# Designs tried in a protein design chat: VH-VL binders against q0aze0. Part 78

Target 1, 268 residues: q0aze0
Amino acid sequence: MKIILVNNRFKENTEKKAQEIAGQLSALNVEVIIDNGLDEPYAGTVDFIMVLGGDGTMLRAARRYGQRAIPVLGVNMGTVGFLSNIEINELAEYLPLILREEYSLEARMMLEVAVFQQQSLLTRVFCLNELLLRSNSPRMLSFALEISGQKLEPYRGDGLIVSTTTGSTAYSLSAGGPIADPQLDAFIVTPVASHIINKRPLVVSPEREISLHLLEEREAIIGIDGQIKMDFGAENRVLIKRAPHPLLMVNLKAKPFFTSIDRSLQRQ

## First folded at step 25 (VH-VL)

Design TA20
Fold by OpenDDE, look of step 25:
Structure TA20 (fold): chain C 268 residues (1-268), chain A 123 residues (1-123), chain B 112 residues (1-112)
Amino acid sequence: as target 1 above (268 residues)
Amino acid sequence: EVQLVQSGAEVKKPGASVKVSCKASGYTFDEYAIHWVRQAPGQGLEWIGGINTYTGDTYYRRKFQGRVTMTADTSTSTVYMELSSLRSEDTAVYYCARDESYFDYLSGTFDYWGQGTLVTVSS
Amino acid sequence: DVQVTQSPSSLSASVGDRVTITCRSSQSLVYSEGSTYLSWYLHKPGKAPQLLIYDVSRRLSGVPDRFSGSGSGTDFTLTISSLQPEDFATYYCLQATHFPITFGQGTKVEIK
């Protein structure tokens, strides 16, 4: 068995813990790769991924490895979030189950984000939470939203969020988007500070495609999961689709999503 | 408008403690981490540590571990840095700075700064 | 710790001059998915530092276009295409790819 441990570059405790866990797993003849983001993603065959940290760390892991259909376990280390399944102090208890592959999997839809320069593909990224289009200046953006070839009225505002249901409790929520059941597959399109007060978030079928481009010669920024940034101008377009593969999140114990919402939203 | 307003200058004796505050306004408090950076006379900028206002996680430079404590009060949108066992070498202007954060992720880019707090340690 | 070294430590220039400051890190600053956490700051005495450039080449909104950043891996450059009177200050690069966050030692840009 081969396991990747994903930790946070700034959280020394996660690094230390990763080393400790690696030692324990090695003693059980499990090969371990530690990924703190400073190296390229491990390209070899892997059986399991443990994410030591919070939701941000999970998102990084998802972007790096989600397309490989590898079980991913979120192990919370004292942080607040929605993407961890067990606590670090529970890992020892569940480790035998992990090694025996006795766990359930929850499929979470990811986004496939393709950014183009005219007809040329600049980058393609899979992400778990959202794409954010925002202005790179205090001025509002004008941009076109197209859904499955249907052109909506131009948007004018600070930006736009296209989120998965998993990401509904992240930036989309802060922008006034709905909270969505993570077991539901859908796009959530949430305007950010639109000049049209009644511009409402859209819940869109995962079977549709979403296209964005600017209607003015202005610089904007595409943000992915709050971690990746790239320039976005008038010559660019972004195409958003459902990723061909979901993230396979390990479910070792039931996590009451809806009962945890109130607790988590106190910080929102 | 984003603002970070720090507490006033402090004069302390060696061995004492100092607690500097940084009050944030003009943005969502827990969507950004706060870091502390100092500049001693004739020296460059030195990172002390940071606090994730969302998770509560703290990140301290090893040099300051055991002497520095950072806390965040979400109700007042204020971050505190307490430095204990002060020595003359701790004489510096201390700055708080905002860093974009996303859950447990930090960008490490300080886009807004406080005005600075002079801490003088002298016998 | 990752060492960040700026060059030069100081320089004298006149208004209108092109100024180039370099920053070299002891390790690559490339992080996950190609992100590079290198930023540049301007610091004047008695004032708070000011962010100029982040992510190597991204200019902060409101920062004049005479400021530009470039580089990759371990070598980075801040360029002021035409130095203005308000640009005389100490400049710092900062890396945040590796823990702990570290600054360069600074480059003082003085009036010739």
Scores: ipSAE 0.873, ipTM 0.935, lowest interface PAE 0.5, mean pLDDT 94
Fold by ESMFold2, fold request of step 26:
Order: C-alpha cells, then sequence, then structure tokens
Structure TA20 (fold): chain C 268 residues (1-268), chain A 123 residues (1-123), chain B 112 residues (1-112)
C-alpha cells in the first residue's frame, strides 16, 4: 500500500509528524511519500492520501490529487475545520481501519476552471472551494456572466464568486451567499459589492457551464481557493464546469456538520 | 481604511522584556496573519515570526524561539509580540505587517505595515 | 535557511534613469502549482516598508507601472523604467516559499 502524507509548509509540527508517521507506516510495510508542496505531485499509483493540517492544506491536496479518484483523509492538527475527519491524536486508533479499507467515502464536487485568451486555452486548474473574480485596481469591474449560453444582464461591482457547496462557508458566505449542505452538488454564484440592485446570489445546477469575461479594459485577478492567482483582462474569458471527478473524502468518524456551523462561523 | 497601529517607543534594560501591540482596523481581522519584522540601526529587515489569527498558530524564526511569544485578541483586533531576555542587539524598530491568509494557508506577502515601534535596550 | 542575495548593495542614479536590482535565491522558490513567493519592498528612513511587487511580477494595486518584476526559479529582477524623485530608497526582496521567511540584504538607490 502506498500513502501520500500532505503537510503545511508554515507549520513545522506537520513536517515532523509526517516523518514520524512515515516511519511507523514503513515498519508496517507501507510505502510513504511526503508531499510538502516543494516537489511535483507524485505521479505513480497511490492508494490513499492523508492531509496533516487544516482546511487550507486540504484545498492544496484537492487541487493536486482530487482528479485521481484517490481517497483523502483530513487529519486535524489542532484547529477545527469543516474538512478534517479525525484528530491527530486519534490516528493510531483509526490506522487499522485505514489499512483494511474499512471506511466510507463522501464525494465533494470540484470546479474545473479553464482560462482562455480569445480562443486559445491558456491554463486549466481545479478548485474545491471557489473561483473569485476581482478588480486589481480601485475601479469597479463591468463583466458578463453566461450560464449555459444564456447571457445575464451585465454585472458592475468589485467582482464575483463561483463556489461549490463546500465553499459556501468561505468567501461566498462573507459576500452574502447561503450556507449550503456540502452533500449537494451545485454552483453558488455570489456577487461582490454589486452596484446592480437586483443581482442576488444564484444556486445553479452542476450540469451548467458558467462563463465570465470583462466588458471594459480593466486589470482583474482570478483567485482559486484563495491560494492561486491569475491575471485576467479584457482579452480573456474563463469557463467553469463541474470537474470530471469529485474529491473522495474519507469518513472514519461521524462529523456533525449542522451542529458545528455556529462554532466555525464565530471564528470569522 | 486599513490600518495597523502599534504601541509607542520603549526603553528597556538588558534582561528585561518588552510587549509591543499592533491594533488592526478596516478589514476582517482573521483573514490576515500578522508578522513581525525588525530593523536594527544600520541593518536590513529581519523577519521574527508571525501568528495566524484564524488558527492561532505561531511561527517563530529559530533564533527567537524561546524568547518570543505572539498572541492575538480577536475581540479587540489586536496582536501582541513579547520579546524577553533583551540584549543590546535587540535595539531596533519593530514592525507588524499583515499577510493574506485562508484557513491555515499564508501567502507570505506583506501588503500593509504598522508605523513601527522603536525598542531601545541599554544600561 | 534559504538565503536571498541582492545585487548591487547600492547604486547612484539620476532621475529618468533605468534601474535594475537583482535577487538570487540559494534554492528554487517554485512551490505547488507554480506559485513563487518572491516579493519586493521599498523602504525609506522614518517610514514603514511598502510592498511593490508580489508573486515575482504582480504589481500591487496603486503601484506605478514604471515598477516591474521578472525572473524565475532562483533569479529575480526588479526594474524601475524611469526613476522618479520619490523612488530614492532602499529596496528589499523577500522569499516566503521556504520557512523561515527571509529578506535580501537591501539595495540602496541614491541620487547621483
Amino acid sequence: as target 1 above (268 residues)
Amino acid sequence: EVQLVQSGAEVKKPGASVKVSCKASGYTFDEYAIHWVRQAPGQGLEWIGGINTYTGDTYYRRKFQGRVTMTADTSTSTVYMELSSLRSEDTAVYYCARDESYFDYLSGTFDYWGQGTLVTVSS
Amino acid sequence: DVQVTQSPSSLSASVGDRVTITCRSSQSLVYSEGSTYLSWYLHKPGKAPQLLIYDVSRRLSGVPDRFSGSGSGTDFTLTISSLQPEDFATYYCLQATHFPITFGQGTKVEIK
């Protein structure tokens, strides 16, 4: 069995713990790859991914490995989050279940984001929480939104968020979007500081295609999961679709999403 | 609108400690980590460490480990840095700076800075 | 610790001159998905540092377009295309790809 351990580069505890866990697993004849983000993603076949960190570390793991249909377990290293399943001090208790594959999987929808210059594909990336389109200047953006070829009235404001239901508790929530059950598949489209009075958040079928482009020459940025940035201008268009594969999150321990909502929101 | 306002200058004797505050306003406090950077007379900028205001995690440069403590008070949007066992070479201007964060992720980019706090260590 | 070394340590220039400052890292600054956490700061006596360029080449909103950044891997450059009176300052690069975060030693840009 081959396992990837993913850690957070700014928390030394995750690197030290990853090396300790790797040693323990090697003694059980399990091959371990440590992914600290500095090397290319491991390209070979792996059976399981263990994320040692918070929700931000899970976002990076999802972008790197989410399309490979590999089970991913979130292991909390101290701070509660929505995407961790077990605590680090519980790992020894659950390790036998992991090795015997005695767990269930929860599918989490991901976004596929393609950025074009005119008709030429510049880049394609995947996203677990959200895409943010925002101005890179004090001036507002004027931009067009199309949903499956249907053109909506132009937007004017600071930007737009296209999130998954998993991302509903992140930037989308701060911009006025709804909290969504992460077991639902949907896009949540949330305007940011819109100057158009009747622009409300939209909940959109995951079968739709969402397209964005600027209507004026402006400097803009596309942000992915709050961690990746791309320049975006009047010559560009972005197409957003449901990714071919969901993130497969391992469920070893029941997590009470609705009971925990207020605790997570109080930290913001 | 974004402001980081630091506490005033301090004069300390060797062996004492100092606690510098950094009060944030004009933005959502837990969306940005706070880092501390110092500049001794005639020297360049030196990173001391930081605190993720969302997770509470702290990150200290090895040379300060054991002498520095960073805390955050979300109710007042204020971060504190305490440096103990002061030496004359700790004489410097100390800056706080914010760093965009997303959960436990930090970008390491310091877009807004406090005005600086002069700490003088002399007998 | 990953070191970043700036060149030159100081330079003299006139208003209107093109100024180039380099920053060399002891290790690659490329991180996951190509993110490269290299930024440039301007620092004047009695003032706080100011961010100019982040992610190698992205100007902070409001920074004049005479400032540009370039480079990859271990070698990076800040360019001021036409030096203005307000640009006389000390410039620092910073890397945040590797822990701990480290600054270059600084480059002082002075009036000729």
Scores: ipSAE 0.789, ipTM 0.899, lowest interface PAE 1.0, mean pLDDT 91
Fold by OpenDDE, fold request of step 26:
Parts: sequence; structure tokens; C-alpha cells
Structure TA20 (fold): chain C 268 residues (1-268), chain A 123 residues (1-123), chain B 112 residues (1-112)
Amino acid sequence: as target 1 above (268 residues)
Amino acid sequence: EVQLVQSGAEVKKPGASVKVSCKASGYTFDEYAIHWVRQAPGQGLEWIGGINTYTGDTYYRRKFQGRVTMTADTSTSTVYMELSSLRSEDTAVYYCARDESYFDYLSGTFDYWGQGTLVTVSS
Amino acid sequence: DVQVTQSPSSLSASVGDRVTITCRSSQSLVYSEGSTYLSWYLHKPGKAPQLLIYDVSRRLSGVPDRFSGSGSGTDFTLTISSLQPEDFATYYCLQATHFPITFGQGTKVEIK
């Protein structure tokens, strides 16, 4: 068996714990690779991914490995969030199940984001939470939204969020989007500080495609999961689709989403 | 308008403690981390540590571990830095600075700064 | 810790001059998905530092276009195409790819 341990570069205790866990697993004849984000993702075959940290760390892991259909377990290390399944102090208890592959999987929809310059592809990324289009200045943006070839009336505001249901409790929520059941697959399209009263958040079928482009000669920024930034101008277009692969999240412990969401929201 | 307003100058004796405040306004408090940076006379900028206002996690440079404590009060949008066992070498202007955060992710880019707080440690 | 070294430590220049400051890190600053957490700051006496450039080459909104950043891996450069009177200050690079966050030692740009 081969396992990747993903940790947080600024959370030193996660690195230390990763090394400790690696030692323990090695003693059990399990091969371990530690991913702290400073190197390219491991390209070889892997049986399991363990994410040590919070939701941000999970998002990075999802972007790096989500396309490979590898079970991903979130192990919380003292943070609040929605994407971890067990606590670090519970790992010893569940480790035998992990090694025997006795666990259930929950598929979470991911986004495929493609950025173009004219007809040329600039970059393609997969992400678990959302894409954010925002102005690079205090001035509002004017941009066009197209859903499955249907051109909507122009948007004017600070930006737009396209989120998965998983991402509904992140930036989309802050912008006034709905809280979505993570068991659903859907796009959530949430305007950011729009001056158009009739622009409401949209829940869109995962079978549709979403396109965005600016209607003015200005510079904007595309943000991915709050961690990646890309320049976005008048010559660029972004195409958003459901990723051809879901993230396979390991479910070792029951975690009721709706009964715990109020607690999380109260802390914000 | 984004603003970080720090508390006033402090004069302390060696061995004492100092607590500097940084009040944030003009943005969503828990969407950004706050870091502390100091500059001693004739020296460059030195990172002390930071606090994630969303998770409550703190990040201290090893040099200051055991002497520095950072806290955040969400109700007042204020971050505090307390430095204990003060030494003459701790004499410096201390700055708070904003950093975009996303859950347990920090960018490490300081886009807004407080006006600075002079802390003088003298016998 | 990752060492960040600026060059030169100081320089004298005139208004209108092209100024170049370099920053070298002891390790690569490339992070996940190619992100590089290198930023540049301007600091004047009695004032708070100000962010100029982040992510190697991104100008903060409101920063004049005479400021530009470039580089990759371990070598980075801040360029002022035409120095203005308000640009005389000390400049710092900062890396945040590696813990702990570290600054360069600074470059003082003085009037000739």
C-alpha cells in the first residue's frame, strides 16, 4: 500500500504529525509520500490520500490529486470546517480500517475551469469549491454570463462566484448564496455586490456549461478556491464545466451536515 | 475603506510585558489574517507572527515562541499582540498587517498596514 | 529558515533614472500549482510599509505602472522604469512560500 500525506506549509504541527504518521506507517510496511506543496504532485500510483489540516489544505489536495480517483480522507487538526471527517486523535482508531480499505466513499462534484485567450487555451484547473471573478480595482465590472448557450443580461458588480454545492458554505455564502446539500451536484452562481436588484443566485444543473467574459477593456482576476489567482482581461474567456471526475472523500465517521452548520456559521 | 489602527506608543522596563492592539475596519474581519512585523532602529523589517482570524490558529516565528501571544476579538474586530520578558533589543516600531486568508490557507501578502506602534524598552 | 538577499543594499539615483533591485532566495519559492509568494514593499521613515508588487509581478491596485516585478524560482527583480521624487525610500522583498515568512535586508534608494 502507498499513501500520500498532505500537510499545510504554515502549520508546522501538520508537518511534524505527517512525519510521525509516516514513521508509523512505514513500520507497517506502508510506503508514504509527504506532500507539503513545495514539489510537483507525486505522479505514481497511490492507494490513499490523507489530508492533515483544514479545509484549505483539503482544497489543495483536491486540485492536485482529485482527478486520479484516489480516496481522500480529511483529518482535522484543530480547525473549523466542513471537509474533514475525523480528528487527528482518532486516526489511530481508524487506521486499521484504512489499511484494510474498509470505508465508504462520498463523491463530491468538482469544477473544471478553462481559461482562454481568444481561441487558445491558457490554463485548465480542477477545483472543489469555487471560481471567483472579481475586479482588480474599486470599480465595478461589466461581464457576460452564458449558460448552455443562453446569454443572460449583462452583470454589473464587483464580481461573480461559480461554486459547487461543496463550496456553498464558503465564498458563495458570504456573498449571499444559498447553503446547498453537499449530496447534490449543482452549480451555484452567486453575484458579488451587484447593483442589479433582479440578479439573484442561480442553482444550475451540473450538465450545463457556464461561460464568462468581460464587456469592457479592464483587468480582472480569477480566483480558484481562494488560493490561485489568474489575470483576466477583455481578451479572455472562462468556461466552467462539471469535472469528469468527482473527489472521492472517505467517510469513516458520520458527520451530520445540517445539524452542525449553525455552529460553524456562528463562529464566522 | 480598509483601515488598521494600532494603539499608542509604549515605554516599558526590561522584564515587563507589552500588549499592542490593531483594530480593523472596512472589510470582513475573519476573511483576512493579521500579521505582526517590527523594525528596530537601524534594522530591517522582521516578521514576528500571525493569527488566522477565522480558525484562531497562530503562527509564531521560533525566535519569539514562548514570549509572544496573539489573540483576536471578532466582536470588536481587534487583534492583539502581547510580548513578554521584554529586552532592550525589543525596542522597535511594531506594525500589524492584513493578509488574505481562506480557511487554514494564508497567502503571506500584506496589502494593508497599521500606522505602527513604537515600543521602547529602557531601564 | 529561507534566506532572502537583496542587492544592492543601497543605491543613489536621480529623478528619471531606471532603478533595478534584485532579490535572491536560498530556496525555490515555487509552491503548489506554480504559485510564487514573493512580494515587494516600499517603506518611508515615519510611515507604514506599502505593498507594491505581489506574486512576483502583480501590481497592487493604485500602484503606478513604473513599478514592475519579474523573476522565477530563486531570482527576482523590482524595476522602477523612471524614478520619481516620491520613490526615494527603502524597498523590501518578502517570501511567504516557506515558513517562517522572511524579508530581505532592504535596499535604500537615495537621491544622488
Scores: ipSAE 0.915, ipTM 0.950, lowest interface PAE 0.5, mean pLDDT 94

Design TA20
Fold by OpenDDE, fold request of step 26:
Structure TA20 (fold): chain C 268 residues (1-268), chain A 123 residues (1-123), chain B 112 residues (1-112)
Amino acid sequence: as target 1 above (268 residues)
Amino acid sequence: EVQLVQSGAEVKKPGASVKVSCKASGYTFDEYAIHWVRQAPGQGLEWIGGINTYTGDTYYRRKFQGRVTMTADTSTSTVYMELSSLRSEDTAVYYCARDESYFDYLSGTFDYWGQGTLVTVSS
Amino acid sequence: DVQVTQSPSSLSASVGDRVTITCRSSQSLVYSEGSTYLSWYLHKPGKAPQLLIYDVSRRLSGVPDRFSGSGSGTDFTLTISSLQPEDFATYYCLQATHFPITFGQGTKVEIK
């Protein structure tokens, strides 16, 4: 068995814990790779991924490994969030189940984001939460939204968020988007602007494709999961689709989403 | 408009503690971490540590661990830095700075700064 | 800790001059998905530091276009194409790829 431990570069305790866990697993003849984000993703086959940290760390793990259909377990290390399943102090209890592959999986839809310049593909990424288009200046942006070939009225505002249901409790929520059931597959399209009165958040079928481009010669930024930034100009377009593979999140214990949502949000 | 407003100058004796405040406004408080940076006379900028206003996690430079405490009050959008066991070498201008955060992720880019707080430690 | 070294430590220049400051890190600053957390700051006595460039080459909104950043891996450069009177200050690079966050020692740009 081979396991990747993903930790947080700024949380030293996660690195220490990763080393400790690696030692324990090694003693059980399990090969371990530690991923702190400073190296390229491990290209070989692995059986399991443990994410040590919070939701941001999970998002990085999802971007790096989510397309490979590997079970991913969120292990919370003292923070609040929606993507961890167990606490670090519970790991010892559940480790035998992990090693025996006795766990349930929850499929979470991911986004496939493709950025183009003219007809040339600049980059393609998979992400768990959202894409954010935002202005690179204090001025509002004008941009076009197209859904499955249907052109909507132009948007004018600070930006736009295209989120998965998983990402509904992140930036989309801050922008006034709905909280969505993570078991539902859908796009959530949320406008970002205090003065947009005529635009409401859209819930869009995962079977559709979403396209964005600017309507003026201005510079914008594409943000992925609040961590990756890309320049976005008038000659660029972005195409958003459902990723061909969902993230397989490990479910070792029940964590009722709707029961814990108030508790999690109040801590912000 | 984004603003970070710090508390006024402090004069302390060696061995005492100082607590500097940084009040944030003009943005969503818990979407940005706050860091503290100081400059001693004739020296460069030195990172002290930071606090994630969303998670509550703190990040301290090893040099200051055990002596520095950072806290955040979301109700007042204010971050505090307390430095104890003050010594003459702690005499410096202390700045708070904003850093975009996303859950437990920090970008480490300081786009807005407070005006600075002079802390003088002398016998 | 990752060391960040600026060159030069100080320089004298005139208004209109092209100024180049380099920053070298002891380790690569490339992070996940190619992100590189290198930023440049301008600092004047009695004032708060000001962000100029972030993510190696991204100019902050409102920063004059005479400021530009470049580089990759361990070597980075801040360029002022035509120095203006208000640009005389101390400049710092900062890395945030590795914990702890560290500054360069600074480069003082003085009037000739």
Scores: ipSAE 0.917, ipTM 0.950, lowest interface PAE 0.5, mean pLDDT 94
Fold by ESMFold2, fold request of step 26:
Structure TA20 (fold): chain C 268 residues (1-268), chain A 123 residues (1-123), chain B 112 residues (1-112)
Amino acid sequence: as target 1 above (268 residues)
Amino acid sequence: EVQLVQSGAEVKKPGASVKVSCKASGYTFDEYAIHWVRQAPGQGLEWIGGINTYTGDTYYRRKFQGRVTMTADTSTSTVYMELSSLRSEDTAVYYCARDESYFDYLSGTFDYWGQGTLVTVSS
Amino acid sequence: DVQVTQSPSSLSASVGDRVTITCRSSQSLVYSEGSTYLSWYLHKPGKAPQLLIYDVSRRLSGVPDRFSGSGSGTDFTLTISSLQPEDFATYYCLQATHFPITFGQGTKVEIK
C-alpha cells in the first residue's frame, strides 16, 4: 500500500511529526510519500491520501489530488474542522480499518475553473470551497455574470463568490450566502457588497456553466480556496463548471454536520 | 478601519520577562493570524513568530523557542507576546502584524502593522 | 533557514529617479500551484512597516502605480519608476514559502 501524507509548511516541527507518522506506517509495510507542497505532486499510483492538518491543508490536497479518485482522509491536529474525520490521537486505532479498506466514501463536488485571455486558455485549476472574484483597488468592480449563456443584469460591488456546498460555510457564509447541506450538489453564487440591492445569492444546478468577466478596466483578483490568487483584468474571462471527479472523502467515524453548525458559526 | 494597537514602551532588567499586547479592531479577528517582528537598534527586521487566531497554533523561530509564548484572547480581539529571560540584545522595537489566513493556511503577507512597542533591556 | 539577500544595501537617489532593488533567495520560493510568497515592505524610522507588493508582483490596494515587483524562482526585483519624496525609506523583502519566515537585510534609499 502506498500513501501520500499531506502536511502543512507552517506548523512547528511538522517535518519531524510527519516523519514519525511515516515511520509508524512503514513499520506496517505502508510506503509513505510526504507532500508539504514544496515539491511537484507525486505522479505515480497511490492507494490513499492522509491529510495531517486542518481544512486548509485538506483544500491543498483536494486541489492537487482530488481528480485522481483516491480516498482522502482528514486527520485533525487541532481545532475541529468541517473536513477532518478523525483526530491524530485516534490514528493508531483506525489504522487497521484503513489497511483493510473498511470505510465508506463521501463524495464532495469540486469546481473546475478555467481562466482565459480573450479566447486563449491561460490556466485550469480545481477548487473544493470557492472561487472569489474581488477588486484589487479602492474602486468597486462592474462585471457580468452568465449562467449557461444567460446574461444577468450587470453587477456592481466588491466582487462575487462561486462556492460549492462544501464551501458554503467559508467565505460564502461571511458574504451572506446560505449554509448548504454538503450532500447537495450545487453552485452557490453570492455577491460581495453589491450596490444593486436585487442581486441576491443564487443556488444553481451543478449542470450549469458560470462565466464572469469585467465590464470596465479595473484591477481584480480571482481567489481559489482562499489560497491561490490570479490577476484578473478586462482582457480575461473565467468559466466555472462542476469538476469531472468529486473529492472522495474517507468516513471512518460519524461526523454529524447539523449538530456541529453552532460551534462552526460561533468561530466566525 | 483596520487597526492594531500595541501596549506602551517597557524598560526591563536582564533576566526579566516582558508581555506586549496587540489589540485588533476593524476586521474579523479569526480571519487573520498575528505575527511578531522586531527591529533592534541599527538592525533590520526579524520575524519572531506568529499565532493563528483561528486554530490557536503557534509558530516560533528556533532562536526564540523556549523563551517566547504567544496567546490570543478572542473575547477582546487581543494577541499577547511574552518574551522571557531577557538579554541586552533583546532591546528592540516589537511590532505585531496581521497575516491573511484561511483555516490553518497562512498567506505569509503582513498587510497591517501595529505602531510598535519599544522594549529596552538595561545593562 | 532560507536566506534572502538584498542588493544594494543602500543607495542615494534624487526625486524622479528610477530605483531598482533586488532580492535573491537561497532556495526557490515556488510553492504548490505556482504560488510564490515573496513580498516587499517600506519602513521609515518611527513608523510601522508598510506592505507594498505581495506574491512577487501584486500591488496592495491603494499602493501607487510607481511601485512594481517582478521575478521568479530565486530572483526578485522591486522597482520604483519615479521616486517621490515620501519614498525615501528602508525597503525589505520577505519570503514566506519556507519556514521560518525570513526578511532580507534591508535596502536604505536616501535622498542625494
Scores: ipSAE 0.786, ipTM 0.896, lowest interface PAE 1.1, mean pLDDT 90
Fold by ESMFold2, look of step 25:
Structure TA20 (fold): chain C 268 residues (1-268), chain A 123 residues (1-123), chain B 112 residues (1-112)
Amino acid sequence: as target 1 above (268 residues)
Amino acid sequence: EVQLVQSGAEVKKPGASVKVSCKASGYTFDEYAIHWVRQAPGQGLEWIGGINTYTGDTYYRRKFQGRVTMTADTSTSTVYMELSSLRSEDTAVYYCARDESYFDYLSGTFDYWGQGTLVTVSS
Amino acid sequence: DVQVTQSPSSLSASVGDRVTITCRSSQSLVYSEGSTYLSWYLHKPGKAPQLLIYDVSRRLSGVPDRFSGSGSGTDFTLTISSLQPEDFATYYCLQATHFPITFGQGTKVEIK
C-alpha cells in the first residue's frame, strides 16, 4: 500500500508530524511519500492520500491529485475545517480502518478551468473551491459572462466568483452567495461588488459551460482556490466546466455539516 | 481603507518583556495573517514570525522560539506580539504586516504595514 | 534557512537612470504549480516598508509601471526603468517559499 502525506510548508510541526506518521506506517509495511509542495507530484500508483492540515492544505492536494480518483482523508491539526474528517489525536484509533480500507467515500465536484489568449490555450487547471476574477487596479472591471452560449448583460464591478458547492462557504459566501449543501453538484456564480443592481448570485447546472472575458482593457487576475494566480487581460478568456472526476473524500467519522456552519461562522 | 495601527514606543530594561499591539481595520480580519518584522539600527529587515488569524496557528523564526508569543483577539481585530527576556540587541523598530490567507494557506506577501513601534532596551 | 542575497549592496544613480537590483536565492523558490513566492519592498527612513512586486513579476495595484520584476528559480531582478526622485530608498527582496521567511540584506539606491 502506498500513501501520500500532504503537509503545509509553514505550519510548525506538520513536517515533523508527517515524518513521525511515515515512520509508523513504514513499520506496518506501508510505503509513504511526503508531499510538501516543493517537488513535482508523485506520478506513480498511489492508494490513499492523507492531508495533514486545514482546508487550504486539502485544496492543494485536490488540485494535484483530485483527477486521479484516489481516496483523500483530511486530518485536522488544530482548528476544525469544512474538509477535515478526523483530528490528529484520533489517527491511531482510525488507522486500522484506513489500512483495511473500511471507510466510505463522498464525492465533491471540481472545476476544470481553461485559460486562453485569443484562441490559444495557455493553461488548464483544476479547482475544488472557486475561481475568482478580480480587478488588479483601483478601477472596476467591465466583463462578459456567457453560460452555455447565452450571453448575459455585461457585468461591472470588482469581479466574479465561480464556485463549487464545496466552495460556497469560502469567498463566495463573503461576496453574498448562498451556503450550499456540499452533496449537491452545481456552479454558484457570485458577483463581487457589482454596480449593476440586478446581478444576483446564480446557481446553475454542473453540465453548463461558463465563459468570462473582459470588455475593456484592464488589469485583472484569475485566482484559483485562493492560492494560484494568473494575469488576465482583454486578450484572454476563461472557460469553466465540471472536471471529469470529483475529489473522493474519505468518511471515517460522522460529520454534522449543518452544525459545523454555526461553529465556523462564530469565528467572525 | 485598510489600516494597521500599532501601539506607541516603549523603553525597557534588559530582562523585561514588551507587548506590542497591532489593530486592524478596513478589511475582514480573519482573511489575513499578521506577521511581525523588525529593523534594528543600521540593519536590514528581519522576519520574527506570524499568526494566522483564521486558524490561530503561530509561526516563529527559530531564534525567537521560546521568547516570542503572538496572539489574536478577533473581537477587537487586534494582534499582539510579546517578546520576553529582552536584550540590548532587541532594540529595533517593530512592524506588523498583513499577509493574505486562505484557511491555513499563507502567501507570505506583505501588502499593508503598521506604522512601526520603536522598542528601546537600555541598561 | 534559505538565504537570499542582493546585489549590489548600494548604488548611486541619477533621476532618469535605469536601475537593476538582483536577488539570488540559495535554493529554488518554485513551489506547487509553479508558484514562486518572491516579493520586493521599498523602504524609506522613518516609514513602513511598501510592497512593490509579488510573485516575482506581479505589480501591486497602484504601483507605477516603471517598476518591474523578473526571474525564475533562484535568480530574480527588480528593474526601475526611469528612476524618479521618490524612488531613492532601500529595496528588499523577500522569499516565502521556504520556512522561515527571509529578506535579502537590502540595496540602498542613492542620489549620484
Scores: ipSAE 0.797, ipTM 0.904, lowest interface PAE 1.0, mean pLDDT 91

